VH-VL binders against o27280. Designs and how they scored, part 77

Target 1, 266 residues: o27280
Amino acid sequence: MDSMNVPEVLEIKRIVEESESVKTFIFSWDFRREVRPGQFVMVWDFRDEKPMSVSLIDPVRSEIGISIRRVGEFTDRVHGLSEGDLLGIRGPYGRGFELMGRDILLVGGGIGMAPLAALADEATARGMRVDALVAARTADELLFLDRLEAAGVNISTCTDDGSCGFKGFAHERLLTLEENHDMAAVCGPEPMMFQVMRILDERDVPAQLSLERYMKCAVGICGQCCLDDTGFRVCAEGPVFWSQELSRVREFGRYRRDPAGRRVPW

## First folded at step 21 (VH-VL)

Design Ch13
Fold by OpenDDE, look of step 22:
Structure Ch13 (fold): chain C 266 residues (1-266), chain A 118 residues (1-118), chain B 112 residues (1-112)
Amino acid sequence: as target 1 above (266 residues)
Amino acid sequence: EVQLLESGGGLVQPGGSLRLSCAASGFTFRDYAMSWVRQAPGKGLEWVSAITGRGGVTYYADSVKGRFTISRDNSKNTLYLQMNSLRAEDTAVYYCARKSNYGAFDYWGQGTMVTVSS
Amino acid sequence: QSVLTQPPSVSGAPGQRVTISCTGSSSNIGWGYTVHWYQQLPGTAPKLLIYYNTNRPSGVPDRFSGSKSGTSASLAITGLQAEDEADYYCQSYDYSLSSSKVFGGGTKLTVL
């Protein structure tokens, strides 16, 4: 347990440019330390630390990938790094996705596709049928399409502006799909997840959803990622939750807390 | 044309067992979640059980948990409901219903009557 | 009693407008789950009348309309006709009842 809480300084082995704003940083990984899709790591650039989902798990190459979207100062610095540069990585943390059934639907929005891409790899490796609804604001922001296709995933795309696939939001596209799955995994903007969850519940499709919250310690101590009113800690009890669990979370799809603990609407 | 046809209903004593079937046609059966909904004489509708399209996950109302088992054979386009330890309060017309992509029961069978009586 | 509350009965004369209410709670309609309506003619199986709050399936006259607000939904029937005499049920989803689909208690509509 102590070892997983100490940042390991790792060299960036490769950088994959996923989009204009998203890069995947690949690291060598000792798989004696188990990592599951849906879990996250704390990325340390020796100035600040941020939680990031694992987007690639490759035991064959002994590598993991972390996909990071450029959204602020920390990510700006990280995006400025090159292959061979160093980052501190500690983890993995949190509860990952569970797979069940024969087929799975993945619904992802933007960078939310990161953990789902890892899940897709695992699911396909297990012989599951994987369908993925990949959503983004524009075509240029759609992530992991080639990777998913190569894995044998059946992809449906939707974009807010209609530049690729279905014009509209993920939940709207979902409503047009008649086929049901044994389970679903969802990750993206929380308003999207909320709508998608509702639809899946109504369709009798068990769903797991990955939440994003401000996480500081990652070990369930600081309480910064606690959810109203359940007291769930996203870093400990999550970030992956079953729909039944999230149904009890008052703030889900409605608001989040900022670093100061203030309620911020989505 | 979508069709659902229930069968297997009848008279059974308390504690007895009965197996209902629902034959589906007119659509790709495996793509749709299916449910059983029952209606006691002169009463309202009550959801009983549901199963996903591929049959991987099942759901039950609390009133029937542990006693009823929903299953499906997609090769035969048939939905089943195994009812064990039947009680008088299980007396009802049992409908099979298809779940639409909008979450509604868009097609219903004509129902099969189950009577549990001494 | 039913999770969704409906009036036991409503009545109207031909040509009139009638409304049937469906009152839920924060765990179903109020949570954001959609409401569907079913018509059950005497001695027949239920038929989908309104789906996803406001939508009419093919074959359903436009004199039937659904609405949803807050924790409640409503079915409105304009131009009431004799053949509208039936039982009407609202249906939704409730997360607090083990992923249960929930029905209203039903409303008997009598055309006078």
Scores: ipSAE 0.862, ipTM 0.924, lowest interface PAE 0.6, mean pLDDT 95
Fold by ESMFold2, look of step 21:
Structure Ch13 (fold): chain C 266 residues (1-266), chain A 118 residues (1-118), chain B 112 residues (1-112)
Amino acid sequence: as target 1 above (266 residues)
Amino acid sequence: EVQLLESGGGLVQPGGSLRLSCAASGFTFRDYAMSWVRQAPGKGLEWVSAITGRGGVTYYADSVKGRFTISRDNSKNTLYLQMNSLRAEDTAVYYCARKSNYGAFDYWGQGTMVTVSS
Amino acid sequence: QSVLTQPPSVSGAPGQRVTISCTGSSSNIGWGYTVHWYQQLPGTAPKLLIYYNTNRPSGVPDRFSGSKSGTSASLAITGLQAEDEADYYCQSYDYSLSSSKVFGGGTKLTVL
């Protein structure tokens, strides 16, 4: 692999607690290595390496932020780190979101709001009108609400348990929102993304959706991130896809694959 | 309450041009995607073109691509269809239709007739 | 041309039940896209009759009902009345076509 594809060891500059389960880790970054919303990095804790979405892109302060949900052993170890501790970062990788038109709808579920928060900053800086539908299981897990509001984003919320905003799933809330948009960007649990994509297709709203798949090389060589029947590699041709590209992918929203390549239901 | 009123239809020769208008009232026009749907005499419904609520994205049926242009003026609550290089096969009643949040065409105008005849 | 296949005509006597089928494929109804139905009375514009597979807009009586299964949808009309004489169209979305908004070919309902 090229020297750009080995982790660079970086110091954690700042840690932001986004929720009880999500922290944002901020690093100094040389923006000669450009970063686009929707791209990802591989985070190495000196034992294991996992893909993570970039949630903050700040060229003025020369910083990037990576938001990580505590969900297992790797993320538990990373959440135990302090400012000044070291992590390996390689990337960025993948195809990011493309902005077009005069307004955009963001639909994010849980940690899926991370890349959309970065996109919201870019869209508002361009003068676009930004609406966001922010979804989570509970009110305490809604992410980035203050940041989005400060950026001028118009927020709708939904929670599975009804503790904040609309009670129900993101696609159910979406059906109650009348406004049509020039485009949408969607990231979250894949079953949510499938339902949201169907609605957006039927409304004539072009949509870009960010997928997650197991990755090892992140540059398209190993084949671990391939999508059935298309041969698309999430790390090379994605992770952001247009809805038309995903409509032809038989596995999207239907099943996923474990690290051994076996089909696993959602 | 919702009203859609088409105008601008008429007789035109093959190769000619015509501009259709649809005046909208009774709803927040910019919040809805709009479409043109046509119906040839004695035939079924055929979708022609669509435009997003803020006008940033347009869609066309293959049969009209490169010849028809959909547009909207949200300050005037008006939808347009510029029809160039008209053919006999374009002869139809043209309907203005609103797309609902459920993906249905929930309101239709009365239609305007376009006849393309040598 | 019709991606969604409907019978060209159906008929029934007053008071009877009729059904109108709408047969699609795996790239439209079978993929999961929803089905809407429109009624077009003679000399008038189409009017939304059923949306999102089964929902009735305000003012549409309960004797109209929609259903969807597999790659097909069906419109049922019970208690048939003379005023129901019209053309009926189903409509859905098809991801495989550049003209993704698709209508059925239409069904003329005749009340005998």
Scores: ipSAE 0.813, ipTM 0.932, lowest interface PAE 0.8, mean pLDDT 90

Design Ch5
Fold by ESMFold2, fold request of step 23:
Parts: structure tokens; sequence; C-alpha cells
Structure Ch5 (fold): chain C 266 residues (1-266), chain A 118 residues (1-118), chain B 112 residues (1-112)
């Protein structure tokens, strides 16, 4: 059977410009290798390899999409690619989101909306009601709004600068939304996720949150993605965790780790 | 005006069962998580159980887990608590309470008394 | 014993200021969870008095105020009146417990 630990070289089929800083790269995909919302892949540009969230899962068209924010040398090089160019992909890896109940609240900050967009498609296909709180620094960085609207998602927006929707932080907007939900899925900046998690806990809404950590092996061997209080490996036991799992982790929302594993302030 | 009205309390023998109801009005019932909170005579408040607005997820205090079942019928704006295998220590006034978006219990019913005694 | 610790009683004369403490731990108030306060007049159901640490519902006089610091919270009542004689409960969330919705043990306020 195919090895999931060796990159498969795939042709970029389509590129969607989601914002000035975010592109979605679409590839043909054989869905005998099942992909679930919240899982990630390792993207190899033949020089370096980075974890990226899957944002589109379309078994009907046999396509996956991977959304990448331009933030450094690796992502600058990938953003410079064109349709027909090649990337290595290995995966999928990690634990994806689990859907339960009759409705779901999505809370996404910035690129964190990528895995949630994939989840929205699955939830709506199951007949769930989907509400989304989409957050960014500015209106120009709100992601996937047209796609979510087309899927029938009920959207609330917030921007740090007030240029679209509620002015303020995602957790502040969340406090103004009175509707309770059977579950929530959260992905975005870790400080935002910490605040949102506390509110959801207090509302009796079970939440799953997707974390990002430094990764090397993606299969749990190297220890680069470990959480300091639990020994959980984000690449193996996550990246999606229930709020109860994360509430026992002192570092969540408080500090991050560099590639050497040292604690670094946000 | 938000109103919550509990019913179904009474005297029951240990090991018996009761079903409590809470009729809700004055708000969109399905938008709010609901809880049962009880108060034994002369004692403080104890959270018992909660259910999400659409009813998909339930929570129970350890003291009642496996014996009590919370449910709701959003078409009737009614919250329920099925209480089985009742014990003397379950004797209390049972309140229906609404959970706010801030996590507080912002509205309470007047309570219904459950007495478990031989 | 209750997860949140309150004094069992507090007293004050009319017009005075009283404070009711609510002491938690790092897994509840200290984690950053909100504190809410309820007033229970004799023979009645609890009523929300303070929510989200400091907010007053409509109809609650501004002589009631809440605060939170570290692992503890406090309810202050200024200009004490006879009708303030009641039991007061704090409430929060504790991530470390299966029974995660936690009340304090209650404080009986006596107006002298």
Amino acid sequence: as target 1 above (266 residues)
Amino acid sequence: EVQLLESGGGLVQPGGSLRLSCAASGFTFRDYAMSWVRQAPGKGLEWVSAITGRGGVTYYADSVKGRFTISRDNSKNTLYLQMNSLRAEDTAVYYCARKSNYGSFDYWGQGTMVTVSS
Amino acid sequence: QSVLTQPPSVSGAPGQRVTISCTGSSSNIGWGYSVHWYQQLPGTAPKLLIYYNTNRPSGVPDRFSGSKSGTSASLAITGLQAEDEADYYCQSYDYSLSTSKVFGGGTKLTVL
C-alpha cells in the first residue's frame, strides 16, 4: 500500500487567491487516502517542508485544497509557484474534527478559517445548522466568506480595526451572540482560542480546538510538537483537541515554543 | 417577560422515580442551554445537570450521573429531568435555570420540591 | 466541602459597606473563568445579582458591585439596607472537575 510518510509529488491544478497574503493550492487527490477536516499535510517545496491545513475536501471532483499564508521564506517561494508546478505532499496526518449534535459554531481567526471551511462543508452536507464567527485584523483578511455563504453558513464577522462587522476581538463578539450550540470548532491565534474556549466552557458548549506547533516528523517520533503538561504530540494526538484536553495545559494561550523547544512569549 | 415554571415534584420512596418538567416562555427556548440546580433543605445551591440549546449534548453532576436524564422538547418549550433510583440525599428544591451567553444563570423558576423518604 | 469558599456569614449595620469573598483556585477563578453572584431572599428562588465579574443586570442597584482578582472574587454592598438580608452565592466554572459548574457554599448576610 502507499506510504503516507514519503512525499508524493503532485501538480498544482488550480490556485485561488483568497486574500493578498493567502492562496489556496488545489490538487487532484485519490480519496482512497481519506482526508478529514482538521487533519494536516506536510508540504515540501524540494528545499523545506512545513505543515499546512487542508481547507478543501471534495471527493466528487477528486480534489483537495491547501491554504497557505505568506509569512516567510518557505511560503514566499510557494506563493511564487504557478498552476502546473510541482509540490510534494505527505499525509494526511493528525486527528480531525468530530461532528456531533444538530448545530455547530465555527470560530476562526485568520488562516485558522481554513480547516473550518472544510468542516463547514461536511457539517452542511450532514444537514447541520452552521454558524461561523470569522475574525481577522482587517476586512481584507477575512477568509472564505463567499464560500461559507454559498454553503448556507450563517456568518458573523469581526475585525480588530472595525473595518468589517464587529470591532474588537473574536471572544468579545462571541459574548454578544446569545445563541447556544451543540458544539463548536475553533482555530486561530492561540491567545484568541484560549479566550474563546473559556467562554464556550462556561456556556456548556463542547469545543474542539486546532493547535499549531513546530513539527518535523509529523508521526509523533521526534517530540518537536509536544505539549509541556500532558506529553500530547500535536501531530499525533492532535492537532484537534477537545477543550477538556487543552484546559490541563498551562502553555496553551500563554506562551509558545521555538524550534529548540524553549518557552517563548507571544 | 422570561418565565420558567417547574412541576412534577412530590414525595417518593427511595429507589423510586419522578419526572420534573419546566415550562418556558418569553424567549426563544432553543437558543439557550438549560440547567437543573437543586437546594437541599437548609443547604446551598448544587448544579445538577445541563443540556445544550438544540439538545445534542448533556452534562451531569457526579452525584446524579447514571440515575438522572435531562432532556428538552423545543417544540413545547419544555425542559425535563427524569430522576430514577432516587435516594434520600436527592431531597431538595429543584430549580430550572437558563444559561446566559455570559455563563451565568440569568433566570430561575420558583422551584419544585422533591422529597425522598419511606 | 464547596469548591469555591465563602464566609458562612457576614453582618453590617444599615448604611454600612460589607464585602463577601469568594475564594477559588487555579482551575476555576484563577484560570480566568467568570464569576457570577446570586441573591436568594428568604423563601424565594435565587436571582442573578452580578454576572461576568462586574456587570449588573437591569434592576440591580449600583450599590452592588463585583470584582475579581487572582483566584478570588468579591461582592461589595454599599449603603446596606434591611432588604439586603439574604443568602449570597458565587458561581464559576472549574475545568478540573466532571461537576464543572460550581457554586460557593453561600453567605448569610445579616443586617443588624
Scores: ipSAE 0.824, ipTM 0.936, lowest interface PAE 0.8, mean pLDDT 89
Fold by OpenDDE, fold request of step 23:
Structure Ch5 (fold): chain C 266 residues (1-266), chain A 118 residues (1-118), chain B 112 residues (1-112)
Amino acid sequence: as target 1 above (266 residues)
Amino acid sequence: EVQLLESGGGLVQPGGSLRLSCAASGFTFRDYAMSWVRQAPGKGLEWVSAITGRGGVTYYADSVKGRFTISRDNSKNTLYLQMNSLRAEDTAVYYCARKSNYGSFDYWGQGTMVTVSS
Amino acid sequence: QSVLTQPPSVSGAPGQRVTISCTGSSSNIGWGYSVHWYQQLPGTAPKLLIYYNTNRPSGVPDRFSGSKSGTSASLAITGLQAEDEADYYCQSYDYSLSTSKVFGGGTKLTVL
């Protein structure tokens, strides 16, 4: 078993409160272990373990950030932690984003902006033009705006209630944008991603999308995160997929499997 | 107003080469993906090639892959199609077309005729 | 032949309603990709007539309408006029094909 699969107990160096429900936990990281935007780590609170996206990659400070949305018992416990507390981290796992071209459009919804924020940093560092469409239900749920702005990202916001930016959904806002990009990276609610993907396909914009599924092993063994028809394992072949790959996934944007393996609608 | 004007068409022998140009005006050229669509005499429309607004990514139909090269010069608002190893079946009117926000081709040039014949 | 199937020809008298069908599959229209329609007058370049299933560009009269259902789309022309005589093409996208961009075979509309 690779040492990568053994959780390292790391101290929380800092906690950034991104929103009411989202915190970013900062850890010291040995960058001899490469980590790429779009990859995830397994976070272990010594009781349970959950996959979390890497939202910050800082080789200068030798730090990574993991953004966690408070949605259940595990995340409730984690959100109760303080700086100096310990967590187990193993990984990184999965296929990250691949950058190409001269400019990129990021389309993110809610916590989906986590991996995209990291990608934005990488793209900017490579000299790419980065545009970001950041979507959320309300203004207070928009994530990483200041960080993205500081990085030189051109931001467009979208909120369901119109409290900030465009009133409506991400795909609706996308249809109003005249600029086209060499590629796009998408992450957020799957129904959003599904609609955004089709628009991007029709615009001849290659798109990568990051999926979220229940994971257990994170190493492609247990099959919990297998996608119907294709057999893709989100933890191994993903979580980042090309549009062409997802077009062949029957469940994409339509339904998902719950922890018991039952089909449930989005 | 948006205008697209194709040029460079003509008569060429099989195996020959032509370079088509499309001069664009009336819009911010670099913001739009562009395509070439061709129409053989008396036939329907066939997509040939596409290029993203900034020119970073290109697409080709299988029928022309390896023979045609799409490019653009955003400083000149011009789209190009380099056609090599031309075949009789490449005979067609070639249109340049702008890709809209909705994925349609919202503006077309008047086309330039390419005839490949011995 | 074409990924999207259109009738080769349709005809109608002035003032009548005509419809042109565009039949696709589960990998294009049925998958959720949008359908666009183009009008090509004799000896001219194609012109966008309907975009994103049902929308009319500026300058297109409201007697033209598009619809989409299941794996098919339809172009309806009401109050048919002599000037409507042209070829009409539907266009969509298909994830299962390398070209992805797909056109119908075209329909010749004759006004009697």
Scores: ipSAE 0.881, ipTM 0.928, lowest interface PAE 0.5, mean pLDDT 95
Fold by ESMFold2, fold request of step 23:
Structure Ch5 (fold): chain C 266 residues (1-266), chain A 118 residues (1-118), chain B 112 residues (1-112)
Amino acid sequence: as target 1 above (266 residues)
Amino acid sequence: EVQLLESGGGLVQPGGSLRLSCAASGFTFRDYAMSWVRQAPGKGLEWVSAITGRGGVTYYADSVKGRFTISRDNSKNTLYLQMNSLRAEDTAVYYCARKSNYGSFDYWGQGTMVTVSS
Amino acid sequence: QSVLTQPPSVSGAPGQRVTISCTGSSSNIGWGYSVHWYQQLPGTAPKLLIYYNTNRPSGVPDRFSGSKSGTSASLAITGLQAEDEADYYCQSYDYSLSTSKVFGGGTKLTVL
């Protein structure tokens, strides 16, 4: 416990309303502390602390963006903040995405598009072709579409209710896409990621998947982010894993865990 | 119509080399992962190697890793298999096969015979 | 030996129903990976017969059908005809093997 990082208190520079339920909070950042797509930060509101995805990495403007979905008391309090208010930030932590090859498929569900939006910026800067499959329950919950378009990403959408794009689940839309890719990056609800991983395995597309587990220390010492079957700590060995690493994890896609470590159904 | 046409097979001594080619037509070649699958005389099908559509990633069966190299030239719509350090156990008909979006091998060539014998 | 086990042979009379099993494990079919079936007529290349467990490509008669349950899959052929005499292979993916693309050992179907 004595060796854990302390949060740096930063001023909210700008707030972007991504949807009715998601806001991106933008902070000044000294990039001597390097940030990679797929890494996470711990956000502290002076009462509680939660892991959050970095969705914007902009060394030119010396800014990072952190996207937060309103889902409970902590995130509701954070959503009530304004420009100029303060938050604590620890990090970044974890293993980020590795880019390879000439093209990449991004598959994101809901807030899972946040780290993929950051990855899309890096991939396009490298000259890779970027395709994105953006999934949500409804059209109003599709995230980052305008930003991805501006970055030159080719977007496919799907919604559970059919209100935008393909009606159905991300893996069902994926089965209708003929194009093969050199790699894929996947982030979203674990049941979605499990199904997408199976398809990508069978297509010979190497995939990296970003997991979220309950985290407290963020450096791997407390054990709260462990995966049952492997002993992998999401904050230390992940949150980004190769599909071959995850194929050996029996709980992946079956259950999630609450802050006390108890299994909770998907 | 989708067409796959293998060539380059023949008789070779152990330790020798051969280069197989597969000419593709009737589809956008760069959009599909491709594989080589072989069948020894009187035996079943064995996957050998795969390559992604843009060519960025390759895969090999353990039995051929380090000896075989898969490649593709998307400007010529051609898949290749360079086979080095050949062994008697490599004797087989070699098929070029296209990987579908469902993970099946939906189109196959006629095959080309490779015989490794002294 | 293949991790997907098929009977080496099956037989049936014209008009009858036959089934060909493909038995896997928890790291392949049982994990949820799809099963595909191929028909290989004597002296010819394999041809896709069933894909994604149950789907039939255009031109394949509807007397061919596939199913998957637990760690196993099955190919059913009804109304058996002389032209069905061939070798049949199942194929899936196994995450636990370095050679992850796996075919069954094959089943020779004889029409009596």
Scores: ipSAE 0.818, ipTM 0.930, lowest interface PAE 0.8, mean pLDDT 89

